# Designs tried in a protein design chat: VHH binders against S-protein homolog 13 (SPH13). Part 20

Target 1, 133 residues: S-protein homolog 13 (SPH13), of Arabidopsis thaliana (Mouse-ear cress) (q5xv33)
Amino acid sequence: GRLELKNEISGVASVRKAKLAVRCWSNEDDLGWNMLKPKQSRIWKFTTMNMWPFQKTEFRCQFRSGFGTTNEDVVTVFSVKDGFRKQCGVGGDECFWVAKRDGFYLRRIVKDGGGDSRKKYVDVLKSKWVWKW
Below, E stands for the ipSAE of ESMFold2; O stands for the ipSAE of OpenDDE; V2 stands for 0.75 times the mean of E and O plus 0.25 times the DockQ between their complexes.

## First folded at step 19 (VHH; framework vhh_nb_b201)

Design j03 (from j01 with A33G; at its last look DockQ between E and O 0.69; V2 from the best seeds 0.00; counts 0 for: pae E 2.7 > 2)
Fold by OpenDDE, look of step 19:
Structure j03 (fold): chain B 133 residues (1-133), chain A 120 residues (1-120)
Amino acid sequence: as target 1 above (133 residues)
Amino acid sequence: QVQLQESGGGLVQAGGSLRLSCAASGFTFDDYGMGWYRQAPGKEREFVATISWEGSTYYADSVKGRFTISRDNAKNTVYLQMNSLKPEDTAVYYCARLEFDTSGWKYDYWGQGTQVTVSS
């Protein structure tokens, strides 16, 4: 499996306020905590249990930002479930996660069928930041 | 170096009010959330209230409606207004700085505490 995360938190006076801490894990792997500075991207690779057509691997993450955390303590960032696939599209579309000032997004890369080589992005808000103490 | 100094504690009667202050130094105050904890004799330290750098607040259920946490960034100070005090509020109150890193959320620096005693 693969997880790509980009920190696009901006519009704040300090880097500290825009940093993103993330811990990701699966049943097979615990990747521990990592810190992403603004504009940084990171890719995680993890072991998948490919039992096609029934894939059971889920990759989950916990996020901490200067604006709080995701509404859900744990976010499933990789799943073979139909819902996730539908969100990312089928047939060559790619998804990755983006942290912004107002929340956590799933970004879909949409191929323009019109011959334009420019990548188009569709961002879907998955969670606003909330403070949980 | 990071320093936190609590003040404003004292002896009050039940139903009374106190305002605690925590003066912070040694760091960019407005970049950090701050919190208050308390520890009564023979008990574990417990959460009281937290305020984020942007002003979002959270309270323990035991103090909701009675306590108010606030901050003044110009003074590098966090406050705890305590109203309708009860004897069970008697404790040493500690100020703490909120941080998050590759270990997650934590309170990484603490003051020495200020004693609050509420008599019946």
Scores: ipSAE 0.465, ipTM 0.727, lowest interface PAE 1.3, mean pLDDT 89
Fold by ESMFold2, look of step 19:
Structure j03 (fold): chain B 133 residues (1-133), chain A 120 residues (1-120)
Amino acid sequence: as target 1 above (133 residues)
Amino acid sequence: QVQLQESGGGLVQAGGSLRLSCAASGFTFDDYGMGWYRQAPGKEREFVATISWEGSTYYADSVKGRFTISRDNAKNTVYLQMNSLKPEDTAVYYCARLEFDTSGWKYDYWGQGTQVTVSS
């Protein structure tokens, strides 16, 4: 499978306003806080094949932007459960999230019936940024 | 060279009002959020209010509905309008600049403070 977090915050007066701080962890590893500059992505590629004894693959993250945080402090951005993976789009094995000026979005893969080999996406708002302390 | 200077403090009777000002210099004021904190003798500094560069505000529960934070970017000044003052509001009030780092927002510069004393 594949998980991508991308910072697409733009249209701001300075680069410092467009940065995105993220802290993500999986079931075992906490990666700590890291900074995504505008247009940067963090990508994880992994297999979900049933091997000794991998029963839970789940990634959770906290987000801080120059405009605040997500409404919920901790956001699940990938889970092996079928209900969650289907929300990420066709195939259910790739989840793509983007931060924009106005909020945090799930970018769903939508494969149209056309002859274009490029994938199509629909951005679905997960949370507006919230100024809270 | 960041400078924050509070003014407008003083002695006021309970139920009264004061308006604090914080004049800022040495940085691009429009790029930063600002906040107010207060510290009573023997206590830790506590959050009062914060305002983003775009004007979004957030308040401590103890002051919500009584205090209003605002900013005037043309004058590089942040304000705290304090109404319905109570003796428990007695403290030194500090303004502070919000900086964004890896883990989010933090206050990186503080003013010298202005004393507010509310008498019964």
Scores: ipSAE 0.345, ipTM 0.662, lowest interface PAE 2.7, mean pLDDT 84
ESMFold2 (binder alone), look of step 19: mean pLDDT 84; pTM 0.839

Design j04 (from j01 with T50A; at its last look DockQ between E and O 0.93; V2 from the best seeds 0.00; counts 0 for: pae E 2.8 > 2)
Fold by OpenDDE, look of step 19:
Structure j04 (fold): chain B 133 residues (1-133), chain A 120 residues (1-120)
Amino acid sequence: as target 1 above (133 residues)
Amino acid sequence: QVQLQESGGGLVQAGGSLRLSCAASGFTFDDYAMGWYRQAPGKEREFVAAISWEGSTYYADSVKGRFTISRDNAKNTVYLQMNSLKPEDTAVYYCARLEFDTSGWKYDYWGQGTQVTVSS
């Protein structure tokens, strides 16, 4: 499996306001806490146990930003479930996660049907930040 | 150097109100979340309230609906309006500069504190 996360938190005067702490894990792996600076991207590779149709592999993350956390404490960022696959394709290669100032987004790469090699992105808000202590 | 100076504490009767102020200096105030903690005699210091850069607030359950945290960036000051005070609110109240890392939100600096005493 693959998870890509990009920190696009912007519009703040101080870089420290735009940092993003992330911990991701699966049943097999705990990747620990990491800090993403503004504009940084990180890719995690993890072992997938796909016993289709019995899907067992989920990759989950916890996020901490200066603007708060996601509504859900733990976000499933990767799943072989039908919903995720429909949105991001097999393996999630067509999607990556983006943190913005106003929330956490799933970004999809949309192929322009017009034969233009231009990659278009569609961002879907998955969670607003919630100020939690 | 970072300095936080609390004021506004005192003795009040139960049901009364106090407004605490914290004057901050030595750092870019608007770059930091600010908060209030309190410590009662014989008890551990506990979180009371926090306010983010953009003004989002968070309160301990024990003070929700009674306390209001606010800030004035122009004055480098954070406030704690305390209404409907109870004897159990008696404590030294500390202003705190807040930071977050992979371990979560925490204070990195605090003032000398101001005494709040609520009588029955």
Scores: ipSAE 0.656, ipTM 0.821, lowest interface PAE 0.8, mean pLDDT 90
Fold by ESMFold2, look of step 19:
Structure j04 (fold): chain B 133 residues (1-133), chain A 120 residues (1-120)
Amino acid sequence: as target 1 above (133 residues)
Amino acid sequence: QVQLQESGGGLVQAGGSLRLSCAASGFTFDDYAMGWYRQAPGKEREFVAAISWEGSTYYADSVKGRFTISRDNAKNTVYLQMNSLKPEDTAVYYCARLEFDTSGWKYDYWGQGTQVTVSS
């Protein structure tokens, strides 16, 4: 599977204001805090083990932006549960998240019907930023 | 050189009000969040209030509902309106410039402070 977090914060006077701090972890990996500049991504690729008792792949993240944090302090961004993976769009093994000026979004893959074969995305708001100390 | 100059402190009776001002210079004021901290004798400096570059505010629980932070970007000034003052609010109040990093919001500069003394 594949998990991508992208910083698309824009519409500000300086790159300094558009930074995104992210910390993500799974049961076995804690990758620490990283600062993402505008247009930068953090990508995880992994093999989903789907055999008992090894069916528990889950990634969770914390976010800080100059405009605040997510309403929930800890956000699940990937889980092996079929309900979660279906939210990420067709195919189910890629989850793509984007931070924007106004909040944090799930970028869902949506089939583009017609003559243009390029993938399309629909951004679904997960949380507005909440400015707090 | 970053400069922050606080004013408006003084002696006030419990239940009274004061308005603190902080004049900022030496940086692009509109690009920064600003805050107020306070320090009572023998205690650590504690957070009071913050205001983002876009005007969003956040308050310590101990002052929420009584204090109001505001900013005037045309005057490069941040304010703290303090109402319903209590003796527990007695402290030196510091204006601070705030910066964001992976550990969250932190101050990187503060002024010399202004004394607020609340008596009964």
Scores: ipSAE 0.333, ipTM 0.637, lowest interface PAE 2.8, mean pLDDT 84
ESMFold2 (binder alone), look of step 19: mean pLDDT 86; pTM 0.865

Design j05 (from j01 with W53Y; at its last look DockQ between E and O 0.68; V2 from the best seeds 0.00; counts 0 for: pae O 2.3 > 2)
Fold by OpenDDE, look of step 19:
Structure j05 (fold): chain B 133 residues (1-133), chain A 120 residues (1-120)
Amino acid sequence: as target 1 above (133 residues)
Amino acid sequence: QVQLQESGGGLVQAGGSLRLSCAASGFTFDDYAMGWYRQAPGKEREFVATISYEGSTYYADSVKGRFTISRDNAKNTVYLQMNSLKPEDTAVYYCARLEFDTSGWKYDYWGQGTQVTVSS
């Protein structure tokens, strides 16, 4: 499996306000906590044992930002379940996650049917940041 | 150096109000979340309220609806408006600077505290 995460938290005067802490894990792997600075991207590779159509492997993450956490404490960032597959395709190669100031997004790469080689993106808000303690 | 100084504590009757202030210095105030804790005699220090950089707030259940945390970045001050005070609110109230890392949110600096006493 693959997880790509980009920190696009911007519009803040201080870099410290835009940092993003992430911990991701699966049943097979625990990647521990990592910090993404603004504009940084990171890719995680993880073991997938049971793939479509008998998928059992899920990759989950916890996110902490200066603006709070996701609504759900744990976010499933990788799954071959129907919803995820429909949105991101097989393996999730057509999607990656983006943290912005107002929340956490799933970004899809949209192919332009018009022959334009430019990549277009569609961002779908998955969770607003929630200030909780 | 980082300094936090609480003020506004005192003796009040039950049902009364107090407004605590915490004056911050020695750091860029608007770059940090701030919070309040309290410690009653013989009890552990407990969370009261936090406020983020942008003013998002979070409260302990015991003070929700009664306490309001706010901040004035121009004055480098965080406030705690305490209404409908109860005797069980009696404690030393501490102002704290908040930071977070891969281990989560934490308090990295504390004030000396201000005494709040609520009489029956």
Scores: ipSAE 0.539, ipTM 0.774, lowest interface PAE 0.9, mean pLDDT 88
Fold by ESMFold2, look of step 19:
Structure j05 (fold): chain B 133 residues (1-133), chain A 120 residues (1-120)
Amino acid sequence: as target 1 above (133 residues)
Amino acid sequence: QVQLQESGGGLVQAGGSLRLSCAASGFTFDDYAMGWYRQAPGKEREFVATISYEGSTYYADSVKGRFTISRDNAKNTVYLQMNSLKPEDTAVYYCARLEFDTSGWKYDYWGQGTQVTVSS
């Protein structure tokens, strides 16, 4: 499977206003806090087996932006559970998240109805930024 | 060099109003969130209000509805309008520049402070 978090914050006067701090972890990996510059991504590739003992793969994240944080302090961004995978789009094996100036979005692959190999994306708002500092 | 200079403090009767100003220099003001903090004698410095780059505001519960933070980027100035003042608001008020990084939000500069004294 594949998880991507991308900083697409734009429409600001300087890159300083568009930085994003991210902390993501799973049961076995915690990379701590990292800073994403505008247009930068953080990518994880992993096995998505849903079989004991591997059935507990989940990735959770916290965010800080110049505009605040997400409504909930901790956001689940990937889970092996089928209900979650369906939210990420076709196949459910890849999840793509995008931070924008106005909030945090799930970027979903949208089928064209015919199974065409070309793919489209739709961005679905997960949370607006909340200023609470 | 970064400088923050507060003004507008003084002695006022309970129920009165004051407007604090914070003149900023030595940095690109538009790029920073700003805040007001206060410290009463013998107490720890406490949060009062913040304002983001874009004008979003956040207030301590103790001042919400009575105080208003604002900014004028053309004048490099942050304001704190304080209405319905109470004796408990007596403190030195500090303007602060805010920054965030991988360890959190912090205020990396603040001024000398301005005394606000509210008489009962």
Scores: ipSAE 0.455, ipTM 0.741, lowest interface PAE 1.8, mean pLDDT 84
ESMFold2 (binder alone), look of step 19: mean pLDDT 83; pTM 0.832
ESMFold2, look of step 20: ipSAE 0.452; ipTM 0.743
ESMFold2 (binder alone), look of step 20: mean pLDDT 83; pTM 0.835
OpenDDE, look of step 20: ipSAE 0.134; ipTM 0.535

Design j06 (from j01 with G104D; at its last look DockQ between E and O 0.73; V2 from the best seeds 0.51)
Fold by OpenDDE, look of step 19:
Structure j06 (fold): chain B 133 residues (1-133), chain A 120 residues (1-120)
Amino acid sequence: as target 1 above (133 residues)
Amino acid sequence: QVQLQESGGGLVQAGGSLRLSCAASGFTFDDYAMGWYRQAPGKEREFVATISWEGSTYYADSVKGRFTISRDNAKNTVYLQMNSLKPEDTAVYYCARLEFDTSDWKYDYWGQGTQVTVSS
């Protein structure tokens, strides 16, 4: 399993305000805290559990930005033959996480059957930023 | 250097109001969230309220509806409006800066505190 994250926080005067801190961990791994600057992307890899007929990766992540933190810290990815079942949908779609000013999104890459080589994105808000401290 | 200075504390009767101020210097004020804590005698320091750089607020349950945290970035000042004060609110109130440029988000600088006493 993997987690791909992109920091798209923009429109702020200070780069500091647009930074994204992330910590992900699973039962097997604790990847510690990492910082993503604006426009940076990073991929985390986790051990995949074989659960026939599916492959499952379950991990938790904490996301912190100048705008707050995510409300939920759990991410689960189910890999199937045709793509991500739980989070990304079916049909060979891919997805990754995106941080924006107004919240944390799951971005799905949709394949256009129309012959257009351009990738289309569908962003789904997963969490607004909240303050907990 | 980073400095935080609280003011506005005092003695008030139950049901009364106070407005605390915290003057900040030595850093880019509008880049930081600010917060208030309090410590009563014999008790641990406890969270009261936080305000983000853009003005989002978060409160302890014990003060929700009674306290309001605000800030004036032009004056480098954070405020705590305290209404409907109770004897249980008696404490030294501390202003603090929240550091979030690192993986460890924490209040890294504190003022000296201002005494708030609420009599019954």
Scores: ipSAE 0.360, ipTM 0.669, lowest interface PAE 1.7, mean pLDDT 86
Fold by ESMFold2, look of step 19:
Structure j06 (fold): chain B 133 residues (1-133), chain A 120 residues (1-120)
Amino acid sequence: as target 1 above (133 residues)
Amino acid sequence: QVQLQESGGGLVQAGGSLRLSCAASGFTFDDYAMGWYRQAPGKEREFVATISWEGSTYYADSVKGRFTISRDNAKNTVYLQMNSLKPEDTAVYYCARLEFDTSDWKYDYWGQGTQVTVSS
């Protein structure tokens, strides 16, 4: 599987305003806080396993931006449980999330029916930024 | 040379109003969130209100509905309108600049404070 978090915050006068802090962890592995500059991504690649009793592929994150945080403090960004993978789009094994100036989005992969192999995306708002400081 | 200068404090009777001002200089004011904190005698400094660079506000529960934070970027000034004042609002009020670091918003500069005293 593949998880990508990308900072696409733009339309601000200062790079200082466009930073994104993320803290992500899997079931047993916490990566701590990291700062994403505008246009930077963090990518995780992993083996998905969803069989009793071994269900381990779940990633959760906290987000802080110059405009606030997500409405829920902890956001699940990848899971093999409860049909989560299908929400990420075609293939179901890759999830792509994007921070924008106005909020945090799930970027779903959607292909057209033509012979062109290029992927198409639709961005779905997950949460507006909420100022809580 | 970051400078924050509070004004507008004073003595007021319970139920009254005051408006605090914080004049800022030495930095690009539009790029920073700003806040107000207060410290009563013998107590820890506590959060009152913040305002983001784009004008979003957040308030402590104890002041919500009574206090209003605002900013005027053309004048590099943050305001705190305090209505329906209570004796428990008595404190030194500090203006603060918020800095965004790796994991959180933190206060990196403070004013000298202005005394607010609310008599019962």
Scores: ipSAE 0.521, ipTM 0.775, lowest interface PAE 1.5, mean pLDDT 85
ESMFold2 (binder alone), look of step 19: mean pLDDT 83; pTM 0.841

## First folded at step 20 (VHH; framework vhh_nb_b201)

Design i01 (from j05 with E54W; at its last look DockQ between E and O 0.67; V2 from the best seeds 0.00; counts 0 for: pae E 2.9 > 2)
Fold by OpenDDE, look of step 20:
Structure i01 (fold): chain B 133 residues (1-133), chain A 120 residues (1-120)
Amino acid sequence: as target 1 above (133 residues)
Amino acid sequence: QVQLQESGGGLVQAGGSLRLSCAASGFTFDDYAMGWYRQAPGKEREFVATISYWGSTYYADSVKGRFTISRDNAKNTVYLQMNSLKPEDTAVYYCARLEFDTSGWKYDYWGQGTQVTVSS
C-alpha cells in the first residue's frame, strides 16, 4: 500500500500553526508519529496482506494540526475495498491526502487524456478540523 | 524564557465560584493553545480545559457546564472561570502551554500552580 500526504496549510502567521502531525498504522505496520512542515509532502509504503480471497488491509491514521484534529479520531486512508480502488487505483497511487487550513482532503489525480502535461486533480473534503483533546 | 504564573486560587465553599488567571511571558502568546490541568493530593494530574489560539475550547467531562476557559491575547493571559465548585474540585491548578509534536498533543510548559480548596 501507499500513502501520500501533503501539508498545504497556509495563510497563517506562524509555522507552528501550520504543522501537521500524523500517526498511521495497519494490522501489520505501525509507522508511529511523524511531523510534516508546511508545504512538505511525504510518502509512506506499507505492507498489504493480499491474502486471496480476503483482502482486508486497511491503513488508518490520526491527524493533529494547529487547528485541531479530524472529526473522526481515526481516518482510513487506504482500503482494499472496491470503492477505494475504483477511486484511487489498485495501489492508491491515484490519490493522496492533503491538509488545508479548513480541513482534510482526499485529492484525486485526474488523468488528462488530452495531452495536457498538467496534472489535474480534484479535492474532496473528508473532514473539517475540530478542536478536541 | 517561558514563564507561566497562576493566581486566583483560594478557599471557597461548595457551590461557590473562583476565577483563575495565568499570566504568560517569554513567548508569542497568540501562537499557542493554552490549557489548565489539576492535581489533587495522591492523584495523578488530570486535564481540565484547553483553548486554541483562535478561541476554540474543550473541557474534561467532569467540569463541562461548570468551568469556562478563556483568553485575552492583549494581556497574554488565560483564565479559568470555575462555577458550582465541588469538594472534588479541590486540587492544585496549573496553567500550561499546549504544543504538539511527534508524540501528539502535550503540555510543554506549566506554572507553579495555585491551590483551590472547596469545602463542604
Scores: ipSAE 0.547, ipTM 0.770, lowest interface PAE 0.8, mean pLDDT 89
Fold by ESMFold2, look of step 20:
Structure i01 (fold): chain B 133 residues (1-133), chain A 120 residues (1-120)
Amino acid sequence: as target 1 above (133 residues)
Amino acid sequence: QVQLQESGGGLVQAGGSLRLSCAASGFTFDDYAMGWYRQAPGKEREFVATISYWGSTYYADSVKGRFTISRDNAKNTVYLQMNSLKPEDTAVYYCARLEFDTSGWKYDYWGQGTQVTVSS
């Protein structure tokens, strides 16, 4: 699978306000806290285990931005569960997340219908930033 | 040189009100979140309230509904309006400038404090 997390926080006068601190982990790896600059992405590629009785692959993250954190302290950003994979797009092997000035979004590939093969994205709000101390 | 100067403290009867001010200089005020902390004798410094760059606020449970933090970016000033004061609000109140990094939100500058005393 593939997980991309992109910092698209913009529309602020200061780069200081646009940075994003991220901590992500899976069952096996805790990657610690890292800072994403504006327009920077982090990409993880990984194998998934979906066979019973083996443990299912999930990635979870925490976020801090200059505007706060997500409503839920821990956000699942990738899971092999059927409902989650459908939200990420057709096939469900890739999930694409975007942090913006006003919140954290799932960037989903939508089915356009018809013969046009051009990809089209819809950004679906996952959480507004919440000012919590 | 970053400076934060608190004012507006004093002696007030329980149930009364007081407004603290924090005049900021030496930095671009609009770019920073600000906060108020307090310290009573023999106790640790305690979080009171914060206000983000954009005016979003957050309060300690002990002051919710009674205290209001606000900012005036044109005057480089943060305010703490304190209503329905109780004797347990007695403390030195500090204004702080806030910053965040991978370790979390922290204050990097604070003032000398202003005394608030609430009598029974």
Scores: ipSAE 0.306, ipTM 0.665, lowest interface PAE 2.9, mean pLDDT 83
ESMFold2 (binder alone), look of step 20: mean pLDDT 84; pTM 0.835

Design i02 (from j05 with T102Y; at its last look DockQ between E and O 0.64; V2 from the best seeds 0.00; counts 0 for: pae E 2.8 > 2, grease 24.7 > 24.2)
Fold by ESMFold2, look of step 20:
Structure i02 (fold): chain B 133 residues (1-133), chain A 120 residues (1-120)
Amino acid sequence: as target 1 above (133 residues)
Amino acid sequence: QVQLQESGGGLVQAGGSLRLSCAASGFTFDDYAMGWYRQAPGKEREFVATISYEGSTYYADSVKGRFTISRDNAKNTVYLQMNSLKPEDTAVYYCARLEFDYSGWKYDYWGQGTQVTVSS
């Protein structure tokens, strides 16, 4: 499986406001805090199996931006459960998340349905940034 | 050097209003969230209100609905409008600059404070 988190925060006057701090962990390890500059990505690759003991594979993260945090303190960004995996894409083994100026998005690959092949993915808002102390 | 200067404190009767101001200098004001904190004699410092650089606000429960934080980026100034004041609001009020780190927001600079005294 593959998890990518990309910082696409843009359209701000100061790069200070465009930084993204993330802390992610899985069942087996804490991946620690990472600071993503604009346009940077962090990618994790892992093996997934949907049977014991692998039924519990999840990646969870905390997010901090210059515009606030996600509404939920802890966000599940990958899970082996079919409901979650289907939202990430056709196969469900690759999840792609994008932070933008207004919030945190799941990027899903959407195949063409017709002769116009210009649209390749859709970004689905999962949480706006919430200012809280 | 970073400087924060509070003003607008004073003596006021319960039910009254005051407006605190905090003039900021020595940094790019628009890039920082700002906040107000207070401390009464013998008490711990208490969070009052914060405002993001885009104007989003957050308040302590004890002041929500009575106090309003605002900012004027052209004047490098943050304000605290205090309405329906109570004797328990008596404290030294401090303006603070907030900084973002890996684990969250924290203040990194404080003003000298301005005294607010609310009499019954």
Scores: ipSAE 0.324, ipTM 0.672, lowest interface PAE 2.8, mean pLDDT 83
Fold by OpenDDE, look of step 20:
Structure i02 (fold): chain B 133 residues (1-133), chain A 120 residues (1-120)
Amino acid sequence: as target 1 above (133 residues)
Amino acid sequence: QVQLQESGGGLVQAGGSLRLSCAASGFTFDDYAMGWYRQAPGKEREFVATISYEGSTYYADSVKGRFTISRDNAKNTVYLQMNSLKPEDTAVYYCARLEFDYSGWKYDYWGQGTQVTVSS
């Protein structure tokens, strides 16, 4: 599996306000806590258990920012379920997560069939930031 | 150097009100989330309330609906309005600066505290 995360929190006076903390884990891997600086992107690779016929690999994360946390404490960022694969590809390479000032987004890369070299993407809001302790 | 100075504590009867103030200095106040925590004798320190950069607030369940945290960036001051006080609210109240690290939010500095005593 693959997780790409980008911190696009901007428009704040202080860098400290734009930090993004992330902790991700699966049944097989625990990536621990990591900090993404503003404008920083990071890619994590994790083991997918292809136990045919039961592909139950899920990769879950906790996200924290200066603006709060995601509405759900734990966010599934990768799933072998058909719905996720249809949206993000088999390996999740067609999607990545983006933190913005107003919330947390799933970014889907749209393949331009028209020869435009510009990667087009669509951002879908997954969670507004919630201030909680 | 970072300094936090609490004031406004005292003795009050149950059902009464107090307003705590915390004067901050030595750092850019508006760049930090602030909070209050308290420690009763023989008990562990517990958070009471926090306020974010933009004024979002969060409260412990034990004080929710009774306490209000606020801030005045022009005065570099954070406040704790305590209403409907109970004897169990008796504690030393500390003002704290919040810092965001790899594990999330934590208190990195706090003041000397102010005593709040609620009598029955």
Scores: ipSAE 0.645, ipTM 0.821, lowest interface PAE 0.8, mean pLDDT 90
ESMFold2 (binder alone), look of step 20: mean pLDDT 84; pTM 0.841

